VH-VL binders against UPF0305 protein MTH_811. Designs and how they scored, part 8

Target 1, 155 residues: UPF0305 protein MTH_811, of Methanothermobacter thermautotrophicus (o26902)
Amino acid sequence: MKGSDALIMALRNMAATLGVYDLMEVRVFLERSCRFVQERYRAIYVDAYMSMVVDSVLDLKAGFSGTPEMDDARYSLRDALKRLDEINAPTIVGLTVLYRTYVKGEPLHPPGTPFPGGFEVEKKDGVHYCPVKDKQSDNPEALCDICIARQSPLP

## First folded at step 1 (VH-VL)

Design k09 (framework fv_canakinumab)
Fold by ESMFold2-Fast, scan of step 1:
Structure k09 (fold): chain C 155 residues (1-155), chain A 123 residues (1-123), chain B 107 residues (1-107)
Amino acid sequence: as target 1 above (155 residues)
Amino acid sequence: QVQLVESGGGVVQPGRSLRLSCAASGFTFSHYGMNWVRQAPGKGLEWVAIIWYDGSNKYYADSVKGRFTISRDNSKNTLYLQMNGLRAEDTAVYYCARGEDTAMVTGYYFDYWGQGTLVTVSS
Amino acid sequence: EIVLTQSPDFQSVTPKEKVTITCRASQNIGSSLHWYQQKPDQSPKLLIKYASQSFSGVPSRFSGSGSGTDFTLTINSLEAEDAAAYYCHQSSSWPFTFGPGTKVDIK
């Protein structure tokens, strides 16, 4: 690729076109992809994800100037773009995935997101861990395969 | 290795009760939703019930609702099906099957099945 | 409840022939359709999950396709050990339901 500046500029241009309708589309996408998750966990997950999406869009609109960090991305940027296209991800979802993975170096599920059994997404020694990454790798709607987080080890 | 072993089947008269057990090993039982699926002799598969990983939520097929109760004991890695008011049409091999119920997972396919236990309801 | 219909109900085929089994849902179920194989006197085994994803250890001759209401399981070259009943299962809505099954027999 042409470097992080070109990516940031492209994502910023995309973010400038997004509005309330696009946020509604993300919520619909999330409600569908987690329809069988218990209501309690679903609500927390959706709210956390929506907050992360909003923060990402606003950050890009405000002219993000941080240093990109990409340590454990499963996919190259080119492969990630192909994957997003294959699942027909909404533009705002794709933007958020690319921004968090290739610009911020952050997981798609925010740290502190609760999971059954007392697990949660956490950061230890510079590495992000998710308790369900391996379990979601078989879900065609999941984007865990391009997330920087690693599967949490067994206690 | 994932293993599920059913027990408790037998011959029982209509109107009586029976309790089935499914002993799980080879995985963290408390992280998975569990299902009961039955099959009448020579017939197809019929889903019976599901229980969430922590026992907090349950769903039943209409044909057994109000008569059957699914439960689990995570400390014993065991799934149960309490069957009350048994009818001739409940005669079937009963399978326990593992479903995925971890938060942020939307999958509910049955990846591992037990060998089944036969329940025969006859007069 | 969502009703699943399978066709054909029975098929007797020569070894190496291609076998196709269809499953149709009464409502849109997205990709929440799974396929199981059950050999005589054995427990069912998962073959395909989410319409097209092969379960681990399943031979590559088995494949699945489809979305919405129309789904297909394909065995591209039938082997003797494939003689079995095949069932589709939807996990899109409560209650979960299975198709009536398709029996595949070898000539």
Scores: ipSAE 0.000, ipTM 0.525, lowest interface PAE 11.2, mean pLDDT 78

Design k10 (framework fv_canakinumab)
Fold by ESMFold2-Fast, scan of step 1:
Structure k10 (fold): chain C 155 residues (1-155), chain A 124 residues (1-124), chain B 107 residues (1-107)
Amino acid sequence: as target 1 above (155 residues)
Amino acid sequence: QVQLVESGGGVVQPGRSLRLSCAASGFTFSSHGMNWVRQAPGKGLEWVAIIWYDGTNKYYADSVKGRFTISRDNSKNTLYLQMNGLRAEDTAVYYCARDRTIFGVVTKYYFDYWGQGTLVTVSS
Amino acid sequence: EIVLTQSPDFQSVTPKEKVTITCRASQSIGSSLHWYQQKPDQSPKLLIKYASQSFSGVPSRFSGSGSGTDFTLTINSLEAEDAAAYYCHQSDSLPFTFGPGTKVDIK
C-alpha cells in the first residue's frame, strides 16, 4: 500500500483509537494557537474549528474511503508530517489537517469563519480564500502554510 | 448515509402510555445529542426533549415535563421517548432529530437530520 | 420562553419570483436562528444554520440574513420544488422554539 491508500488507511486506523479525552486536548491546543487573535473572534474560531475536527474524526470512524486529493497541496505529505511534528501538534489536529488537506481538499478554517474587519473564509470558482493566510507567516504555530486555502485577492 | 427511523406510534386512549423508538444508522450515534420534535396534524413544529451523547444531560418542554422521559441505548444505536399520562393535545407526528452536540465538547443545537416521523393519536 | 413570529403566514408565488420570509424573536438570540423546509407529507430538512450559513447540498438560491431579533430567509428565484412550509428555530436558550411556519405555494 503506497500513497493515497496508505494515507487513508493510516488516518482511519488513527481515528479508531481516538475518544472524547483526545478532543478535550485539541481545544487547549487551538486556544493556545489562536492566542494572538482578538477575544471575540477567538471564541468563534475555536468553536468552528472544533466542529470541523469532530466532523473529520467521525467521517474517518465511519469508514470514509474516498480517493485522497494529493494535487494542489502546497506541501508534500512528508513535509506536512514534519511540520506537524515541529509544532508538537496533538494527534487529532494532525489527523484533521491531513484529512482536510489531502483527502477532502478543504481549508483548515471552514467557510464562514469570521475574522477582524468583517472578513471571512470564502469559496469562489471552486477555490477557497482566507483573508489572513499571508499575515500568519510570523506565527510559528500557525498551520496556514499547509492549508489548501489561498490568500484573498484585492477587491 | 445518515438515517433515523422512528417506530412505536399508534392509537391510544387518554391517560395511557406509549413508547417511541428511533433507530439510528450511518453515523456514530454514541457521540451525538438527540432530540424529539412533534407536529400536531396541520400545525407547526414543537420541540419536545433533548438528550446528550451519554445520557447525562436532558431537558423537556414544559408541556411534557413530568410525563415524558427521553432515554437512549448507545449499544443499540436507539433513542427512546416514554410517554405517560397521554392527553388529546399530545396527538402529533413525532420526529427524532440529530443535533450537533458532540461528546460535550461541541454544543451546537441545529437539527441536521430528521427521521420520517411516527404518528401518535390520543383519542377515546 | 422565546417566542418566534413569522411573516407572511401564506404566500402564493409565480415561478422565478423572489420570496422573502421574516422571523422575529421576542428577545435577542444573537445568530442562533436556523431555517427548515418541510414539503407535504415529508420530514423537515435543514436549509440555513446560524442565520446565514447554508447547509450542505442546499441550492444557492436560498440565503439567510439577520441577527438579534430580526431574521430573513430569501429564495431569490422560486422553483416548483420549493413549494413547502418554512420554519425558523431558535437555539439560544432552552426550551428551544419554532416559529409558526410560512406556507409557500406555486400559482
Scores: ipSAE 0.000, ipTM 0.552, lowest interface PAE 11.7, mean pLDDT 79

Design k11 (framework fv_canakinumab)
Fold by ESMFold2-Fast, scan of step 1:
Structure k11 (fold): chain C 155 residues (1-155), chain A 121 residues (1-121), chain B 107 residues (1-107)
Amino acid sequence: as target 1 above (155 residues)
Amino acid sequence: QVQLVESGGGVVQPGRSLRLSCAASGFTFSSYGMNWVRQAPGKGLEWVAIIWYDGSDKYYADSVKGRFTISRDNSKNTLYLQMNGLRAEDTAVYYCARDYGGNPYWYFDLWGQGTLVTVSS
Amino acid sequence: EIVLTQSPDFQSVTPKEKVTITCRASQSIGSHLHWYQQKPDQSPKLLIKYASQSFSGVPSRFSGSGSGTDFTLTINSLEAEDAAAYYCHQSSSLPLTFGPGTKVDIK
């Protein structure tokens, strides 16, 4: 057995224990975390992120049919698990991060997620770009190091 | 190369107004949130106000709310603090300080040299 | 508002000795605590961010630790140029607040 097979089984088992209350907790957390984000971006940002979380959980509950793929994440899976444990990441956040990065190969913020200043997460020539990845590099609770997205080529 | 330079300080009577400026150079000013922090002579640091990188969101310390207005002009790479209704307790060196525009309220990695405001009769 | 307290208020230390400064928050702030150094007649400079991460260019003798409500800044071996005031700062919620400062002098 490959570690990727063990991972997807573990994520499916975790997803099976998650319900509406857990999704509501994530929304409350995001609303609080984004309370100082410009009003016009806050709702769009929160809704886009919640949609991604819901899709990830439902995909796992439905028995994901794809094959796990490696990505450009800075951390190995083992180191990512240690980091999630170190910061006491909520179960649903950990599940979403691991699923998107190590199974799907997709960014934590979906393409098209808008940020103030007219910037957004975009996919160009098969590579995902995020305008704020480097600005999160010093936050010990940020999980951008586990995300596949690269910093947008901003001035 | 990367620097912040404050100006506009001086001596002013109680009840009057003063406008401070902070000129940024060597970095993309419009990508960062900006703060004003003050320090009364011989005292500690006191946070005054924050402005989002695009000027849309602002927050003030209770001690200055309603009297001070923070603003910025990204085309001129300049931060401002309009101070009205000045009181003796506003006497301090005023620093401008940079934080992250995408994650405001973080750490202040760049500080100006400060400008002294003295409110006395 | 979140109130930060620092101890000691003042410390006079012999060169090469270890200095420990404590910062306590009135409520949990996770790891959202940062440390600044201010030398006489100079602007504050960032030393440690997010409780334990050294800012670039800061000497390795400076280190930080803690989480929640209790935080510590350590200077492993005091040098003459370390005579300064040290401030903690929380970024967990608005309004942003600083501790009252700890002054470190050399004997």
Scores: ipSAE 0.000, ipTM 0.514, lowest interface PAE 14.6, mean pLDDT 77

Design u01 (framework fv_unasnemab)
Fold by ESMFold2-Fast, scan of step 1:
Structure u01 (fold): chain C 155 residues (1-155), chain A 124 residues (1-124), chain B 107 residues (1-107)
Amino acid sequence: as target 1 above (155 residues)
Amino acid sequence: EVQLVESGGGLVQPGRSLRLSCTASGFTFGDYAMDWVRQAPGKGLEWVAEIRSKAYGGTTYYAESVKGRFTISRDDSKSIVYLQMNSLRTEDTALYYCTRDSGYDFYYYYMDVWGKGTTVTVSS
Amino acid sequence: DIQMTQSPSSVSASVGDRVTITCRASQGISSYLNWYQQKPGKAPKLLIYAASSLQSGVPSRFSGSGSGTDFTLTISSLQPEDFASYFCQQANSFPLTFGGGTKVEME
């Protein structure tokens, strides 16, 4: 079996065991991690991330159909797992990060996610760009280094 | 040219109402949070109110001194932000500035564009 | 509400002097502090955001430092056009609050 097939089977099996209490764990984790996010924006950021988590879990529970190619040029799966362990990420957070990055090949914030000033996560020539990736360099709990998106060339 | 132009100021008696307008040009108005900041004669700056963009819920925030009396609103089709001032007091006398709260980075906010201000005098 | 205390309220200085203005928050605001300059009869102008980031077009003689509760604005070599009032502003939480201002006057 291809590594991508083994990964998606493991993620689907894990998703099948998740319930509402696991979503509460994600919210607690995000509130702690987002202490570095300005208070005025924190609720919007948390809600956007929770929506992504819920959508990912439901997609896996519904039975994802497709064969994504694992990109060897991306952040290695081994390094991603090490990073998630370092920040004590809940299992459900790890599941959604791995699903979006290695199965779907999508950033943690999908294209079209609004940011103040009209900046958005955008895709150009197969590459995803995020306007705030570099701003997270001082946040020790940020997952931006796992995310496939690059810093937007626009300021 | 990025510009904010305030209007609607004037002399008004205590207890009455006045509506300020701020017309924006040279940028995509609907993408930005907008603020009102006032300055009493010879005094410092006091933040009055903010309205977020519709993408962030169009939520409004107020300084305690004006809460319940002032209402901030916006019309994105006309690129105007308003400040409706009710039950005016002599201590509301100030130069009122309209400002753009920069949001290009959701981790850092600052007021990078200011109008010239419109004068409100509340006196008998 | 977060109270912002600026010191000094005024300072007399000569062209070429190093001027430092301090701003203290009543509670932690991380790096969510901005500095503005206001000349007589004019609207305020943004100088520095996020405690230490210089706004485009602002001369390099202006610099900001600090985090948490204690912040400093420094003008390394005062120029004639720098005689003005300076205000800090916290952007951490609502309501947004400004410091009382510091007037830099010619000695």
Scores: ipSAE 0.011, ipTM 0.614, lowest interface PAE 8.8, mean pLDDT 80

Design u02 (framework fv_unasnemab)
Fold by ESMFold2-Fast, scan of step 1:
Structure u02 (fold): chain C 155 residues (1-155), chain A 126 residues (1-126), chain B 107 residues (1-107)
Amino acid sequence: as target 1 above (155 residues)
Amino acid sequence: EVQLVESGGGLVQPGRSLRLSCTASGFTFSDHYMDWVRQAPGKGLEWVAEIRNKANSYTTYYAESVKGRFTISRDDSKSIVYLQMNSLRTEDTALYYCARGLSWELLPDYYYMDVWGKGTTVTVSS
Amino acid sequence: DIQMTQSPSSVSASVGDRVTITCRASQSISSWLNWYQQKPGKAPKLLIYAASSLQSGVPSRFSGSGSGTDFTLTISSLQPEDFASYFCQQYNSYPLTFGGGTKVEME
């Protein structure tokens, strides 16, 4: 069921109940999911993702605007919910994944997010590209498969 | 054929300078981080310096023993990495290897040096 | 700097022997450790990356294990071409550092 307003209302109600303890759980979850990332790059990923999570929650608490519908998502909404449940994702992680993917139509890491090698998530001709999406294929806790971004092409 | 060829080594007196070059062929040089590693006669390996690719702003890193005296640089148009060695000491006497670091598609999970040149010998002696 | 300590510094072995080389980091480096082989007069060759991943073209008798601070390289059945020096190397943080090396020599 498309939630142009129903989904965003549910996400807004969920965001209203979230507090500092939920943010602590997000950091723990991200550090666990990023355990395969070299220590020297891990903090950049975690900090960028935490900033995105905070921004998403604050945006939902402030209200909403027109809602895009994402048909480019690999997972249906139902399958995404099942995936989040399988990995025991904290509620706030699930909230941000659903909000960015199915409401905003944006990648989990926003454009400009720095990655190892100086590469960044970029938007070109309406498509979002991520330099490391395919490298996370063996990580059972990675959310990259739900994300709308495509792997950046090899040079 | 993927290969690295070092040059520029020689005999120099303490306090002088040398510039080493490493010419790459057979791969997309501009995608890779490049490293210099040295080996003193009969001793083990010592990492000297790394230069990242253009996408990472050519960021450089150095071992403490050479910091402030050595400068690593690269010319992607010629597929060459350089090591400028100033204020040379007898302790800098070694075989200097050029090594290919990671290409961007393997980040962030791995970093290793998979291709090495044969090395160029630097002897610092009076 | 992260110091990498290898032991033993040398080992005498015969063809068919199981050889074990250890590497200890002064700080936790997770799994961010490589192993290299160097034969006399030649450049080093990558054997194992990320502590346990075997490089393409390297014989399966080579294996790596460990995480955190303690790591092991094992050669299950030593062959004539394996008489060489072996070096561990961490890439968790700069500066990159190598172990002192272990020479595997013929008895």
Scores: ipSAE 0.000, ipTM 0.495, lowest interface PAE 16.2, mean pLDDT 77

Design u03 (framework fv_unasnemab)
Fold by ESMFold2-Fast, scan of step 1:
Structure u03 (fold): chain C 155 residues (1-155), chain A 124 residues (1-124), chain B 107 residues (1-107)
Amino acid sequence: as target 1 above (155 residues)
Amino acid sequence: EVQLVESGGGLVQPGRSLRLSCTASGFTFGDYAMDWVRQAPGKGLEWVAEIRSKAYGGTAYYAESVKGRFTISRDDSKSIVYLQMNSLRTEDTALYYCTREVGATPFYYYMDVWGKGTTVTVSS
Amino acid sequence: DIQMTQSPSSVSASVGDRVTITCRASQDISNYLNWYQQKPGKAPKLLIYDASNLETGVPSRFSGSGSGTDFTLTISSLQPEDFASYFCQQYDNLPLTFGGGTKVEME
């Protein structure tokens, strides 16, 4: 209880101090991290992620009030914080991940996020599905364990 | 069941035009990027063109050898991808395959479904 | 363009043999490489994606390895249905490019 209130307060306070330079840092980080992503998908992937970050920051600045949930994520909040520290995630990335998973109950990639081959994150009957969640288990820096989305039932 | 069927191939004279069609069935066509890959008689595979889904801009990409001569397009309502081939050359003689692009992760990408192909012969 | 050099162009082998096919990229493509099998008169079939991941339904005797510029496709114990042509393909950048192919023929 106290921990969830403290988390929401901390995220709101951090979001209140964020400015254009912090958003530029995230974009630079994503462009660099995705430099080997196939060129035809890179810009759209980066832009989709930036849109999600901006929306999350604006929600927090507006004083979001809700019930934290994490029913479909593998990691507890404590483990998620440790994971973000291990990969040296930028502060704004960390608060976005924590906000979407533990406060908003939404996936880290919003519905409609494009993946190579035309696959997308989708929501059906109240459940979020991601086509790549299980496949990202090979990526040591992937944050899918902190995401509420479930693996899409692909044939 | 997932299937791609190419049509429209034939014998044409150099300098003429031909339009290939590929009809998809068994999957949500509009969600996938589609490619054309060709194979000259007794030769290897050569990528020709790609078209992305309309949700992601419907952008088209071409091999340098066909730029300005070939146009890839799609009709999602009919589940068809097209390849309009203009100013045909003898070097365009090949079996033309239609393929579906699949991404398993943002960094993993492949062509998992191929049609049987349609033959284009450019000869005088 | 990224050039893919595949070797050998052909190899004669017997059932039960270990067959190794090599593919070299003209520049670093990380692990953005696929392998396809093509039987005479048929369309290509995906075997391996992202250098080392087996496509569903592909027998475990097939394996891929390598990263950067040097890649290998290995068939640990050749079966009669494996006599075919094999192609590597990079997807690091457009245009997508294929290797020249390797024909695995019965000795």
Scores: ipSAE 0.006, ipTM 0.566, lowest interface PAE 10.2, mean pLDDT 80

Design u04 (framework fv_unasnemab)
Fold by ESMFold2-Fast, scan of step 1:
Structure u04 (fold): chain C 155 residues (1-155), chain A 125 residues (1-125), chain B 107 residues (1-107)
Amino acid sequence: as target 1 above (155 residues)
Amino acid sequence: EVQLVESGGGLVQPGRSLRLSCTASGFTFSDYYMDWVRQAPGKGLEWVAEIRSKANSYATYYAESVKGRFTISRDDSKSIVYLQMNSLRTEDTALYYCTRHDFWSGYPHYYMDVWGKGTTVTVSS
Amino acid sequence: DIQMTQSPSSVSASVGDRVTITCRASQSISTYLNWYQQKPGKAPKLLIYAASSLQSGVPSRFSGSGSGTDFTLTISSLQPEDFASYFCQQSYSTPLTFGGGTKVEME
């Protein structure tokens, strides 16, 4: 059994315990976390992130039929688990981070997520780019080190 | 309206103790980091201490000049942050501000967006 | 500790002038730099966060720029209510540190 198979099994078991109230609490948390973001960005950001979280949980509950993208992870699974533990990440956040990074090979912020200054996450030549990754990499609470996205070359 | 109100300042002799309080209203206090910043008469701003939210395990941080002498704490049920000041020195004389310190998760830059009016501490013989 | 060196310590200016205040960090702090305004007898007020983001309700004549170690606060056309002290502050790591302040005085 590869580590990716063990991870998928663990994530599926975790997703099976999650209910509607858990997802509602994530929305409340995100709305609170974004309260200082300009109103026009907050709704788009929260909705995009919630869609991503819901899709991740539903994929896992349905058994996930895709091929894992583990080989391209920039952070080892062991280091990612240590990081999530260090910041005491909520269970659903941890599940979403691990699923997107190590199973799907997708960035933590969905493509099209708006950031201050009009920047957004984009994909170019098979690589995902985030405009704020370097700005967040020095923040001890940021999860950007786990994210598959790279810093945008045009800030 | 969002407000912070400091109290507990006064005139105190060197070596004594004082406890400052800051009562918050108009926002969900438990979600925010809280800081104390002081300003000596006619001087600039000096950060003193920070206590983080429950989500960050109530972690505390101090300026080197006050480590071991000052203790920051909070009571989320009463929306109060405290600064216990022990072994006071003449150089601790200042106006002490309570501040709300926050960040946003998608762009995690920290800033002090709400300040109280301050409470005056004078350490003199 | 990260030292914040702010210059000038004082500047005399007239209404309508462009005023520039600089802040230098002893090490790279990315964009973790805030600017505050303090009027006599009052608490500081947040003007700019994340080096260049204008706080809600702050007039557009205020702008911030810079990254790494060198930062600038600019007031494009000084108004009577802008005569105050200004402080930069790094939020990159504890202990949090402020610049020494710049007093903008009427001349």
Scores: ipSAE 0.000, ipTM 0.498, lowest interface PAE 15.7, mean pLDDT 78

Design u05 (framework fv_unasnemab)
Fold by ESMFold2-Fast, scan of step 1:
Structure u05 (fold): chain C 155 residues (1-155), chain A 128 residues (1-128), chain B 107 residues (1-107)
Amino acid sequence: as target 1 above (155 residues)
Amino acid sequence: EVQLVESGGGLVQPGRSLRLSCTASGFTFGDYTMDWVRQAPGKGLEWVAEIRSKTYGGTTYYAESVKGRFTISRDDSKSIVYLQMNSLRTEDTALYYCTRGGYDILTGYSDYYYMDVWGKGTTVTVSS
Amino acid sequence: DIQMTQSPSSVSASVGDRVTITCRASQGIRNYLNWYQQKPGKAPKLLIYAASTLQSGVPSRFSGSGSGTDFTLTISSLQPEDFASYFCQQLNSYPLTFGGGTKVEME
């Protein structure tokens, strides 16, 4: 049994305990974290992320059986767990981050997430690009370090 | 003093409509989730509807028994939550309570999601 | 929907007695469970939230325990003002649901 198999089982068990008040905590966390996003885009960003969180939980409950991807992540699983603990991330945020990054190999901001200036997260030649990754360096709650996306060359 | 006062109840015939109001005072109304809970004569409590703060998007939730017939709404400038009740049935006969839900604002991670303040209720009787 | 099964439906007790009320959820709700007291002709009053946390102003003779699916409300030494109905409520998922209630009556 690989470490990734143990991770999937742990995330699946965690997802089974989540309810409506966990989602309320996620919304609060996300709105605090997106204080660097202009007000016009804040609600759309939060709603898109909440939809992605819900989809991740439902995927885990349905028994995801794909091949986990670890090679594209900059952070090791150990370092990601430390980072989530440092910012006191809600359990469901941690679950989503770990599932998207280490199981699915997908960015934390899903493709199509709007950013100020009309930029979006895009996938090109097998690599995900985010227009704001480097601009989040002064946000203490940003999880960009864990995210598989690279800084867009055309911000 | 934190207070909730319900009004708008009465006697109506089946198929008619009523609008209940709940006026809040003594707290920052717009920061809280608001709920309606009813109690039929001699029976237990039944949750009816919930409306989140505007910060949470003002989303609404309903019990299956009232979906499509009841609409919850709020006016934060007046500190009032409403329950519009359409197509009333005899089984809607109950004392309707307004309750204050959780603190629903961007000031941290709160597990204070509980109904800690209740009004005295307003009586709705649906009879022919 | 999450079904909340509360037992007993009624209990006869005397002042000074220890009263125990049980609430069982049809699926796991963690600690997202409240207990309410309702006296005849009055609105419900919150006693306990998060399964075991006493609401401010509630006497220490009231206590709550449990997590997941099985929960208990205990009144360690029943007082005259405690003769009332008690309800549990799960807040883990929509629709929010209440237990059927337990009436604590004078023996």
Scores: ipSAE 0.000, ipTM 0.484, lowest interface PAE 16.7, mean pLDDT 78

Design u06 (framework fv_unasnemab)
Fold by ESMFold2-Fast, scan of step 1:
Structure u06 (fold): chain C 155 residues (1-155), chain A 125 residues (1-125), chain B 107 residues (1-107)
Amino acid sequence: as target 1 above (155 residues)
Amino acid sequence: EVQLVESGGGLVQPGRSLRLSCTASGFTFSGSAMDWVRQAPGKGLEWVAEIRSKANSYATYYAESVKGRFTISRDDSKSIVYLQMNSLRTEDTALYYCTSPYDSSGYYLYYMDVWGKGTTVTVSS
Amino acid sequence: DIQMTQSPSSVSASVGDRVTITCRASQSISRYLNWYQQKPGKAPKLLIYGASSLQSGVPSRFSGSGSGTDFTLTISSLQPEDFASYFCQQSYSAPLTFGGGTKVEME
């Protein structure tokens, strides 16, 4: 079987073990990762991220039937796993990152996620753009390197 | 039938120890996180501790009020979760519930849907 | 920790009455609020999760609403089995925290 098929099966097995407090642990991780996000946007950002995490887990539990994409990811799967281990990412965060990047081919922050200044993640001509990717370059806990989104041309 | 049955409560003097047990049946215990929640006489509910499944390395979490005194553990072969309570204080007097974020629908959204009947712990001289 | 303030502490009502219980969070918790019912001598029972989703097997007379900091549990037509205590609980951030409870008593 393809590597992508093995990956989706592993992710589905992991999703089956997740409970409500695993989901709460994502917020602890996000609080650590979002120290650069202004307070008034942090709640909106966290809510958008949590919704994306829940949707990803539910997709996996429902038996995802789409075609995996392993196209434009910056990191190889091996390097992504190493990165998640280095930052001590919770299992649910790691599952979500791997699922979005290597299976769905979608960004970690869904299109429409708002950021300070009235900017948001958008999809244009088949490419996902994030207004804050370059602004996170000095954040050692950011997962932007694994994300398929590119820096917006006019952030 | 999904069930959680707590045991091990009783009367104990301040400064001593007590171990609570909770036996689970009717669901896949080894894949589920397990929690302890307590309720002091005439008071509201207070979350005490959680232990996660093997998939999450049996990670444990504690309320600040019990950290360093209480230890949560589990035995997946017997489907039992334990709460070891050391250096007990009078304010630890409560009915102790075992609960799980087990989702019988295979779908979850931040809730506790399984609770035991509780076991009473009274700390007094 | 997120503080949950529940009101009223008690309410006297008759069968058939509409009962409303409110819960206020000390900070925004989005929709991550659950409601539980507890009868004397029994464990809590989940009624509503995610602020407005009715748990399977719970009668349709129970409903929840709200988001952010203000939440409401409504019983549209109180039945004899509904005389109990009700608790809200946030699941937005650890540690898990509960409201002080509302006792619904027979008038």
Scores: ipSAE 0.000, ipTM 0.515, lowest interface PAE 13.0, mean pLDDT 77

